# Designs tried in a protein design chat: VH-VL binders against Type III pantothenate kinase (coaX). Part 12

Target 1, 235 residues: Type III pantothenate kinase (coaX), of Pseudoalteromonas translucida (q3ijv0)
Amino acid sequence: MKLLIDVGNTSLKAKLWQNEQVQACDLNNLPWHAITHVIYACVGRSELLNAILAQAAFNSISCFEAKVTKTLGGLTCAYEHFNNLGIDRWLALIASFTLYPNKACIVVDAGTATTIDVLNCDGQHLGGWILPGLDLMTRSLTQNTQRVFDDENTPFTNQLGINTPNGLKNGALVATIGAINQAKPYLNDKNTQIIFAGGYGSLLQQQFKESIFDPMLVIKGLNYWYELDENSNKL
Short names: E, the ipSAE of ESMFold2; O, the ipSAE of OpenDDE; V2, 0.75 times the mean of E and O plus 0.25 times the DockQ between their complexes.

## First folded at step 4 (VH-VL)

Design a4 (from co1 with heavy chain D99G L108F; framework fv_cosibelimab)
Fold by ESMFold2-Fast, scan of step 4:
Structure a4 (fold): chain C 235 residues (1-235), chain A 121 residues (1-121), chain B 112 residues (1-112)
Amino acid sequence: as target 1 above (235 residues)
Amino acid sequence: EVQLVQSGAEVKKPGSSVKVSCKASGGTFSSYAISWVRQAPGQGLEWMGVIIPIFGTANYAQKFQGRVTITADESTSTAYMELSSLRSEDTAVYYCARGYYDSSGYYFDYWGQGTLVTVSS
Amino acid sequence: NFMLTQPHSVSESPGKTVTISCTRSSGSIASNYVQWYQQRPGSAPTTVIYEDNQRPSGVPDRFSGSIDSSSNSASLTISGLKTEDEADYYCQSYDSSNHYVVFGGGTKLTVL
């Protein structure tokens, strides 16, 4: 089995991959005898990741760090300087390309930032947008404005706000929905699949018919990155 | 700030065992590697082994395999090194050191003050 | 298994630059990071360089590290040499094949 690790800006996520499926894992009780490869992505330093890598080394287990490349299999990155594309965005694109073959995709990762990436049916990444996430949008106004206030109990909805907390929360959601809709014309494809990931991915998925929420999209991307990058990185 | 504080000096007879402690304060204990390195009088540094406390597993230099046991107690943030079947050539200052691992190896960012173990024959 | 070889002693005058080498006997010196530790008499070692050329906070920029693949060696360079730099210096790397930490034999630096 493979141990898949994603170190983001807020947390370390770890999962096992076996029999074409993501499996839960307990970091305090990893099945080291059954793990053959560790595949990881990280932004910055993580003491816990480094401890895992050290333990993998003691057990003679190969470790591979996922990196953005210009091309991977049939997938091509839109960025002229591909190294500037965030690794989580690349992994989400890899997973979307693999799970929905020959299908145009709009890939939305709704975390601290909300990212929107456009992928055509031929595997060409067209580009994307980076927006503040829903919480960051609301926080930017409450922290920098004395007259705008939030209420942690107010939900995000798509309705017109009739008080300040409601207007604030719903404005953030409506702006995000609008950005996603603006991505559609770039594909000109009626069979476009919209895929959501991230902490607010489920909330956004509810706003779009026939869209998919996959909370493991980035983690699945780690596995597929490794499978597609068979020639040099495995050796 | 991170500090590693070791137990006091020991005088032991040949054939006995010694157990040295290393208590970490400040920062994260469980996910850092703790190594043991010894230095005989007037000699260089010699690596003995390492433990990653969160996993509880240790790796030892071949020279010490079978005589050294490295353990950790996460509840007290303390690592231990036990060396058995002591000989006069085991007389040395024993250091614990906190290691930061990346894919290319370890570096030691903090060292304990050292524990002198004298094996008298 | 490889060994790291250092000169057993070096000496230089205050204000001058000294370089201490650390040569790997087999395999590339660039295969694994090299660290440098300073040990003054009666004290535990302290890190002056990690990951080939990085300085911990508090270490003066007079200390620098480098790798030379052509000679298969790492070097610690100390410029503007001061009397307080008198110490033993140890290089350290890592053997990925057996997961061992490997130390050089140490170099005694005398400032005179």
Scores: ipSAE 0.057, ipTM 0.595, lowest interface PAE 6.8, mean pLDDT 88

Design a8 (from co1 with heavy chain Y106W L108F; framework fv_cosibelimab)
Fold by ESMFold2-Fast, scan of step 4:
Structure a8 (fold): chain C 235 residues (1-235), chain A 121 residues (1-121), chain B 112 residues (1-112)
Amino acid sequence: as target 1 above (235 residues)
Amino acid sequence: EVQLVQSGAEVKKPGSSVKVSCKASGGTFSSYAISWVRQAPGQGLEWMGVIIPIFGTANYAQKFQGRVTITADESTSTAYMELSSLRSEDTAVYYCARDYYDSSGWYFDYWGQGTLVTVSS
Amino acid sequence: NFMLTQPHSVSESPGKTVTISCTRSSGSIASNYVQWYQQRPGSAPTTVIYEDNQRPSGVPDRFSGSIDSSSNSASLTISGLKTEDEADYYCQSYDSSNHYVVFGGGTKLTVL
């Protein structure tokens, strides 16, 4: 099995990959004897990741850091300088390309920032947008606008706000929905699949009929990155 | 700031054992590795071994295999190095050091102050 | 299963530039990161360079690290040499084949 690790600035997510499926793991009871590879992506330094990599080395387990490349298998990055594309976006594109072959995709990762990436049915990444995440949108207005206030109990909806907290929360959601809808014309494909990941991915998925929420999209991308990478496979 | 504080100097007889402690403060103990490095008088640095406290896994340089044991207690953020069957050539300053392991290797970002162990008859 | 070889001593005048080499006996020097430690008499070592060429906070710009694949060596360069730079300097790398930390023999820098 493979140990898959995604390190952000605040947290480390770890999962096992076996029999074509993501499986939960307990970092205090990792099945080291069954792990053959560690595949990871990181933004910045992680002490816990370093401990895991050291343990893998002691067990003679190969470790691979996922990197953005211009091409990977049939997938092509849109960025002029591909190294500037965030690794989580690349992994989400890899997973989408692999899970939905020959299908146009709009890939949305709704975390601290919301990223929207457009992938055509031939594996060509067309580009994307980076927006503030829902929480950052609301906080920017409460922190920079004297008379705008928030209520922690107010949900995000797509309805017109009838009070300031509703106007604030719903405005953030509606702006995000609008951005996603604006991505659709670039594909000109009636069978486009919209895929959501991230903390607000489930909320956004509810706004789009026939869309998919996959909280493990980036983690699955680590596995598929390894399988598609020519340096790691004799394929 | 991270600080590693070691136990005090010791004088031991040949054939005995010594156990040196290294208490970490001001940082995450269990997520880093702790190495032990010694330095005999007028000599260079010699790596003895390492422990990864979160997993309890230790690895030792071949020269010390069978004589050294490195342990850690996460509840007190303390690492220990015990060296048995002491010989006069084990007289040295013993350092603990915090390791950052990257896929390309190890480096020490913080060092303890050192513990002088003297082995004399 | 490799050794790191440093010169035993180097000497230079204040204000000049000194370079200390660290040569790997087998395998590529670029295969693993190289670190440099400074040790003054009676003191524990402190890191002056990590990951080949990075400086910890508080280490002056005068200290730099580099890798030369053609000579299979790493180098520590200290420019604008000052009296307080007198110390022993150790290079260090990692041997992936046996999982050992490897130190160079050390170089005594004298500023006179």
Scores: ipSAE 0.183, ipTM 0.638, lowest interface PAE 5.8, mean pLDDT 88

Design b10 (from co1 with heavy chain A33V; framework fv_cosibelimab)
Fold by ESMFold2-Fast, scan of step 4:
Structure b10 (fold): chain C 235 residues (1-235), chain A 121 residues (1-121), chain B 112 residues (1-112)
Amino acid sequence: as target 1 above (235 residues)
Amino acid sequence: EVQLVQSGAEVKKPGSSVKVSCKASGGTFSSYVISWVRQAPGQGLEWMGVIIPIFGTANYAQKFQGRVTITADESTSTAYMELSSLRSEDTAVYYCARDYYDSSGYYLDYWGQGTLVTVSS
Amino acid sequence: NFMLTQPHSVSESPGKTVTISCTRSSGSIASNYVQWYQQRPGSAPTTVIYEDNQRPSGVPDRFSGSIDSSSNSASLTISGLKTEDEADYYCQSYDSSNHYVVFGGGTKLTVL
């Protein structure tokens, strides 16, 4: 099986890949005897990742760091300087390309930031947008205005706000919905698949008919990156 | 903010054992990787071994296999290096150091102050 | 198993540039990262370069690292030499086949 690790700015997410499925793992009780490869992505230094990689090395397990490349199989990055594309966005594109072959996709990862990426049916990434995430949008207004306040009990909805907390929360959601809708014209494809990931991915998925929520999209991207990468040290 | 504080100097007889401690503060000890490195008077740095506390895994340099044991106690955030069958050649300053490690290797980012172990003769 | 070989000593005047080499005896120097440590008398070592050419916070930009595959060596370069740079310098790499940390023999830098 493969151990798949995604290190963000604040957390480390680890999963096992076996029989074409993501499996839960306990970091304090990893099945080292059954792990054949460690595939990881990191956007910063992690002491825990460091310990995991050291253990993998002592068990003679090959480790591979996922990197953005100009092309990967049939997938092509839109960025002129491809190294400037965030690794999580690349992994989400890889997973979307692999799971929905020959489909135009709009890939949305709704975390601390919300990223929207546009992929055509030929595997060409067209580009994307980076927005503040829903919580960051609301915090920016409460932190930087004297007349706007938040209420932790107020949900995000797509309705017009009739009080300040509703206006704040719903405005953030509506702005995000609007940005996603603005991505559609770039594809001109009636069969475009919208795929959501991230902490608010489920909430956003509810706003779009026939869209998909996949909380493991980036993690699946690590597995597919390894399988598609010609430079992986495969036997 | 990360600090490694080692136990005090020791004088030992040939044939005895010594156990040096290294107490860590700042950060999460269980996520650490701790190496032990020694330096004989006027000589260079010599790696002895490493421990990964979260997994209980230790690995030792060939020269010290059979004589060195490295352990960790997560409840006290302390790593230990025990060296047995001491010889006069084991007289050295013993350092613990925290590793940053990846599949390409180690770098030692924080070092303890060192513990002088003198084997008399 | 491989060895890392450094010159025993090097000296240079203040304000000048000095380069310390670290040559790997077998296998490519580029196969594993190279680190550099500075040690003053009576003190524990401190890291001045990690992962071939990266500097930790607080290390002046006068310190730089490089890899030369043609000579199978790593180099530490210190420009604008200061008297406080006087120390022993150690290179270090990793033997991935045996899972061993390997240190060079050390170079004593004298600033005259």
Scores: ipSAE 0.306, ipTM 0.695, lowest interface PAE 4.6, mean pLDDT 89

Design b14 (from co1 with heavy chain S30R S31T; framework fv_cosibelimab; at its last look DockQ between E and O 0.47; V2 from the best seeds 0.00; counts 0 for: pae E 4.4 > 2)
Fold by ESMFold2-Fast, scan of step 4:
Structure b14 (fold): chain C 235 residues (1-235), chain A 121 residues (1-121), chain B 112 residues (1-112)
Amino acid sequence: as target 1 above (235 residues)
Amino acid sequence: EVQLVQSGAEVKKPGSSVKVSCKASGGTFRTYAISWVRQAPGQGLEWMGVIIPIFGTANYAQKFQGRVTITADESTSTAYMELSSLRSEDTAVYYCARDYYDSSGYYLDYWGQGTLVTVSS
Amino acid sequence: NFMLTQPHSVSESPGKTVTISCTRSSGSIASNYVQWYQQRPGSAPTTVIYEDNQRPSGVPDRFSGSIDSSSNSASLTISGLKTEDEADYYCQSYDSSNHYVVFGGGTKLTVL
């Protein structure tokens, strides 16, 4: 099996990959005897990741760091300087391209920031947008204005706000929905698949009919990156 | 801030075993590796092995395989090195050192004060 | 499996520059980072150079490290030599084939 690790700004997420499925793992009790490869992506440094890589080395287990490239297995990055595209966005694109072959996709990762990426049916990434995430949109207004205030129990909805907490929360959601809708004209394809990931991915998915929420999208991207990378599977 | 404190000097008879402790404070014990390095009087540094406490699995130099056991106790932030079947040539200062692995390399960034083990009849 | 070879001893007068070499017997010296440790009599080693050429905080800029692929060696250079620099110096690298920490034999630096 493969050990898949995604190190973000706030946490380390680890999963096992076996028999075409993502499986939970206990970092305090990893099945080292059964792990054949460690595939990881890292934003910043992690002591826990370093410990895992060292233990893998002691057990002669190969480790591979996922990197953004201009092309990968039919997928092409839109960025003029591909190294500037965030690794999580690249992994989400890889997973979307692999899981929904020959289908145009809009890939939305709703975390601390919300990213929207547009992928055509031929594997050409067209580009994307970076927005503040829902919590950051809300927080920026409460921290920078005297009259805007939040209520912890107020939900995000798409309705017109008739009080300040509703206006604040619903405005953030509606702005995000609008940005996603603005991506659609770039594809000219009524069969476009919208895929959501991230902490608010489920909430956003509810706003779009026939869309998919996949909380493991980035993690699955690590597995598919390894399978598509020439250096990893060349034998 | 990071400090490694080792147990005191030992005098042992040939054929016995010795267990040296290394207590870590400051920084992260659980996820950093702890290496053991010895130095015979007037000789150079010799690496014996390493453990990563969170996983409890050690890696040993070939020369010491079968005679050395490195363990860690996360509850006390303490690593141990036990060397069995002691011979006079095992007389040395034994050091623990924190081994920093940063995907690109390894280096021993903090060292214990050393424990003198004397093997004599 | 490789060895790191250092000269047994070097000596130099105060104010001058000394260089200590560390030669890798097989595989490229550039394949793995090289560290340098200083050990004064009766003391534990302390790091003076890590990752080929980086200095820990508190180590004077008189200490520098370099890699020379043509001779397959790493070097520790100490300029403006001072009496307190008198110590044993060890290079150290990592063998990725067996996952072992490898030390050089050590060099005794005498400041005359």
Scores: ipSAE 0.420, ipTM 0.731, lowest interface PAE 3.0, mean pLDDT 89
Fold by ESMFold2, look of step 5:
Structure b14 (fold): chain C 235 residues (1-235), chain A 121 residues (1-121), chain B 112 residues (1-112)
Amino acid sequence: as target 1 above (235 residues)
Amino acid sequence: EVQLVQSGAEVKKPGSSVKVSCKASGGTFRTYAISWVRQAPGQGLEWMGVIIPIFGTANYAQKFQGRVTITADESTSTAYMELSSLRSEDTAVYYCARDYYDSSGYYLDYWGQGTLVTVSS
Amino acid sequence: NFMLTQPHSVSESPGKTVTISCTRSSGSIASNYVQWYQQRPGSAPTTVIYEDNQRPSGVPDRFSGSIDSSSNSASLTISGLKTEDEADYYCQSYDSSNHYVVFGGGTKLTVL
């Protein structure tokens, strides 16, 4: 069993990997005797991560930190300076490449920022975009303009707004949908899979036929990173 | 700043047990390892074991397996070391110390004041 | 399952330099970080060197640590020796497989 840790700027997410599936875990009651590897990605400092790594060492459990590389298996990073790509974007690409072999993918992670990455069917990452997330888009207007306001209860929809909260929230959604649609011409649309992750991933997925919402995409990518990295050392 | 304050000196009879407390203040308790180290009169330092409070599982030096129990109580920010079947050779000053651990390694960065345990009849 | 061996005592004059050795009995001294602790009489130990050669904040730069793989040893060097440096000094490392802490036997430093 593997312990998978994704450390973001504000939180740490931990899951177990068993039988090719993500499983929930309780950090206060981890099954240390069954854990064989700790695999993690880290974008900031975490006292909790340090404690996990210390306990793993006490139990003689090996720990592995995921890093961005120019290539991994058949996957190639578009960035010339590949270390500048966020590790979460790289992990999402790895998961998409592994779960949807031989398919072109548009990978959308809808969190504090919305990232859109384009992956062709040959495993070439073509690049992508970083947008403000839906909440940040709306907040930037309510904080920086007169007469624009939000009532917290108005939903995001794809319709024309007929009052200020509708205009604000629907505009943010429509702008995001538009950006995702602009990614399609970089692929030939044949066998293209659109994959959504992140807090607003389900909302965005509802706007696209035949798309997938996978809230565990980055965590799955972490496991696949480990599997691909280990195998690449056996050339 | 982190401070570790230990319970007071104790006098014990052979065959009994002792439980030494280590109250942490300043900074986070639950995610930092606490080690126990003893020092017999005129002797060097001897490591006994370690616990990370959030995980609750202690790791012990082989010499003390079966006689030592290390625990932690997050609600009071207090670690405990209990040594049983005491012998006169267990007369020592017992220290708790905080282990700082990261990817570079670990080391004891703060020490308690020590607790003298005397085992005599 | 290794020992760290230190000389029982060392002495040197004020203003001079002293080196305290710490030799590992089996396995490589370089496999794990070495720490050094100072203990004055009646006091708890304090860290003067961690991770082979790093000084905690507040420790004077006249304290330094080094590793010599050829002799399988670590060294604590104190230059510009002061009478306040008179203390017991312990090296410490750990077993790489199970994280057990190992202390050296200690060295009494006398400043004469």
Scores: ipSAE 0.226, ipTM 0.675, lowest interface PAE 4.4, mean pLDDT 88
Fold by OpenDDE, look of step 5:
Structure b14 (fold): chain C 235 residues (1-235), chain A 121 residues (1-121), chain B 112 residues (1-112)
Amino acid sequence: as target 1 above (235 residues)
Amino acid sequence: EVQLVQSGAEVKKPGSSVKVSCKASGGTFRTYAISWVRQAPGQGLEWMGVIIPIFGTANYAQKFQGRVTITADESTSTAYMELSSLRSEDTAVYYCARDYYDSSGYYLDYWGQGTLVTVSS
Amino acid sequence: NFMLTQPHSVSESPGKTVTISCTRSSGSIASNYVQWYQQRPGSAPTTVIYEDNQRPSGVPDRFSGSIDSSSNSASLTISGLKTEDEADYYCQSYDSSNHYVVFGGGTKLTVL
């Protein structure tokens, strides 16, 4: 099995990959004897990663850091300077490309920031957008305006606001929905798959018919990155 | 600021054991390996072994295998090195050091002040 | 297993440049990072170079590290030598085969 690690700005996520599935794991009780590879990505720095890599080394387990490249197994990055693309976005694209072959994809990762990426059916990343996440959108107004206030108990809904908290949260949601819909014209394919990830991925997914929510999209991307990278090195 | 503070000097008889402590402060203890390095008088640095506290995994230099035990207590952020069957040749200053590890290897970024262990009859 | 070999001693006048070599006996010197430690008399070692050529905070830019693959050696270079630079210097690397930290024999630098 493989140990997959995503080091974010605020947290470290670790999962096991076995039998083509993501499995939960406890970092304090990892089956090191059964782990054959460690694949990790670093958006931020985590001191915990240091210990993990050391432990892996002591067990003669190879470690691989995922990186953004211009091309990967038929996938092509839109960025001229591909190193400037966030690794999380790249991993989400890799996962989408692998899970939905020959389909155009709109990939949405909704967390602190909401990222929207467009992938055509040929594996060409066409680009995307970075938006403030839903919480950041609402906070930006409440922190910078005297008359706009929020209520923690007010949910995000796709309805017209009839009070200030509803107007604030619902506005953020429909703005995000609008941005996602704006991606559709770039794809001439009726067979477009919309894929959601992130903390608000499920909420947003409910707004789009025939879309999917995959909370493990980036983690899956780590495994698929490794597989594609290995195949590329064999050629 | 990260600091490693070691226990005081020891005088031991041949055949006895010594246990040196290394308390870490100013950083996370669990996520960094702790190495032990000794230096005999007028000699160079000699790596003895390492522990990863969070996992309890230790590795020892072959020379000390069977005589050295490295442990860690996460609750007190303290690493320990115990050396048994002491000989006169074990007279040295013993250092603990925090290790940084990446895919390209280890380096020691912070050092304790050292503990002199004298073995004499 | 490999060893790191350093000269026993080097000496130079203040203001000059001195280079201390560290040669790996087997395997590539570039396969793992090389570090350098400074140890003044009666003191614990301190890191002056890590990852071949990186300087920790507080280490002056007079200190630099380099790798020469052709000679399978690392080098510590100290420019603008000062009296305070008089110390023992140790190179260090990592053996991936046994996961050992490996030190060189050390070099005594005397400032004339």
Scores: ipSAE 0.675, ipTM 0.851, lowest interface PAE 0.7, mean pLDDT 94
ESMFold2 (binder alone), look of step 5: mean pLDDT 89; pTM 0.909

Design b16 (from co1 with heavy chain I54M A58T; framework fv_cosibelimab)
Fold by ESMFold2-Fast, scan of step 4:
Structure b16 (fold): chain C 235 residues (1-235), chain A 121 residues (1-121), chain B 112 residues (1-112)
Amino acid sequence: as target 1 above (235 residues)
Amino acid sequence: EVQLVQSGAEVKKPGSSVKVSCKASGGTFSSYAISWVRQAPGQGLEWMGVIIPMFGTTNYAQKFQGRVTITADESTSTAYMELSSLRSEDTAVYYCARDYYDSSGYYLDYWGQGTLVTVSS
Amino acid sequence: NFMLTQPHSVSESPGKTVTISCTRSSGSIASNYVQWYQQRPGSAPTTVIYEDNQRPSGVPDRFSGSIDSSSNSASLTISGLKTEDEADYYCQSYDSSNHYVVFGGGTKLTVL
């Protein structure tokens, strides 16, 4: 099995991969005897990741860091300077490309920032947008506007706000929905698959019929990155 | 900002054991490996072993297997190296060092001040 | 298992450049990173080069590291040599087969 690790700015997420399935893992009781590869992505170095990599090396387990490339298998990055594309966006594109072959995709990761990426049915990434996430949109107005205030108990809905907290929360959601809808014309494909990931991915998925919410999309991308990477496959 | 502070010098008789401590501050103790390295008077650096405190995993150089035991107490952020069956040849300065691991291997990024162990009759 | 071999001693005049070699006995020198430590009399070692050629904060740019696969060796080069550079220098790598930290025998640098 593979140990899949995604290190973000605030947290380390780890999962096991076996038989085409993501499985939960206990970092204090990892099945080292059964792990054959460690695949990871990180913005920098994590002390916890450091300890895991050291233990993997002691057990003679190969470790691979996922990186953005211009091409990977049939997938091509849109960015002129591909190194400037965030690794989580690349991994989400890899997973989407692999899980929904020959299908145009709109890939939305709704976290601290909301990213929207457009992938055509031939594996060409067309580009994307970076928006403040829903919480960041609301905080930016409450912190930088005299008369706008929030209530943490107010839900995000798509209805017209009739008080300031509703207007604030619903405005953030509606702007995000609008951005996703604006991505559709770039594909000219009636069978476009919209895929949501991230903390608000489930909420956004409810707004789009026949869309998919996959909270493990980026983690699955680590596994598929390894399978598609020529360098890793030639070891 | 990371500091490793070792216990004080010791004088031991042949056949006894010594236990040297290494207290870490200014970092997350359990997330790093701690190596022990010794240096006999006028000689080079000799690696003895390592512990990964988070997992309790140890590895010892072949020369010291059976005589060295490395342990860690995460609650006090302290690593220990115990060497038994002491001989005069074990007279040395003993260092602890923090291992920064990259997937290609270890390097020792912070060192303790050293502990002189003298073995004499 | 491999050994790292350094010259026992090197000497050079102030202002000149000195190079200390570290040769791996088996397997490629490039298969694992090489570090260099400086140890002055009575002191613990300090890192002057890590990951083949990187310098820690506070180490002057006259210290540099390199790898030469053709000779299967790593080198520490010190330019603009100063009297305070007089010290013992140790190379260090990692043996993936036994998970050992491997040190070179050390080189005594004299600046005269």
Scores: ipSAE 0.067, ipTM 0.607, lowest interface PAE 6.7, mean pLDDT 88

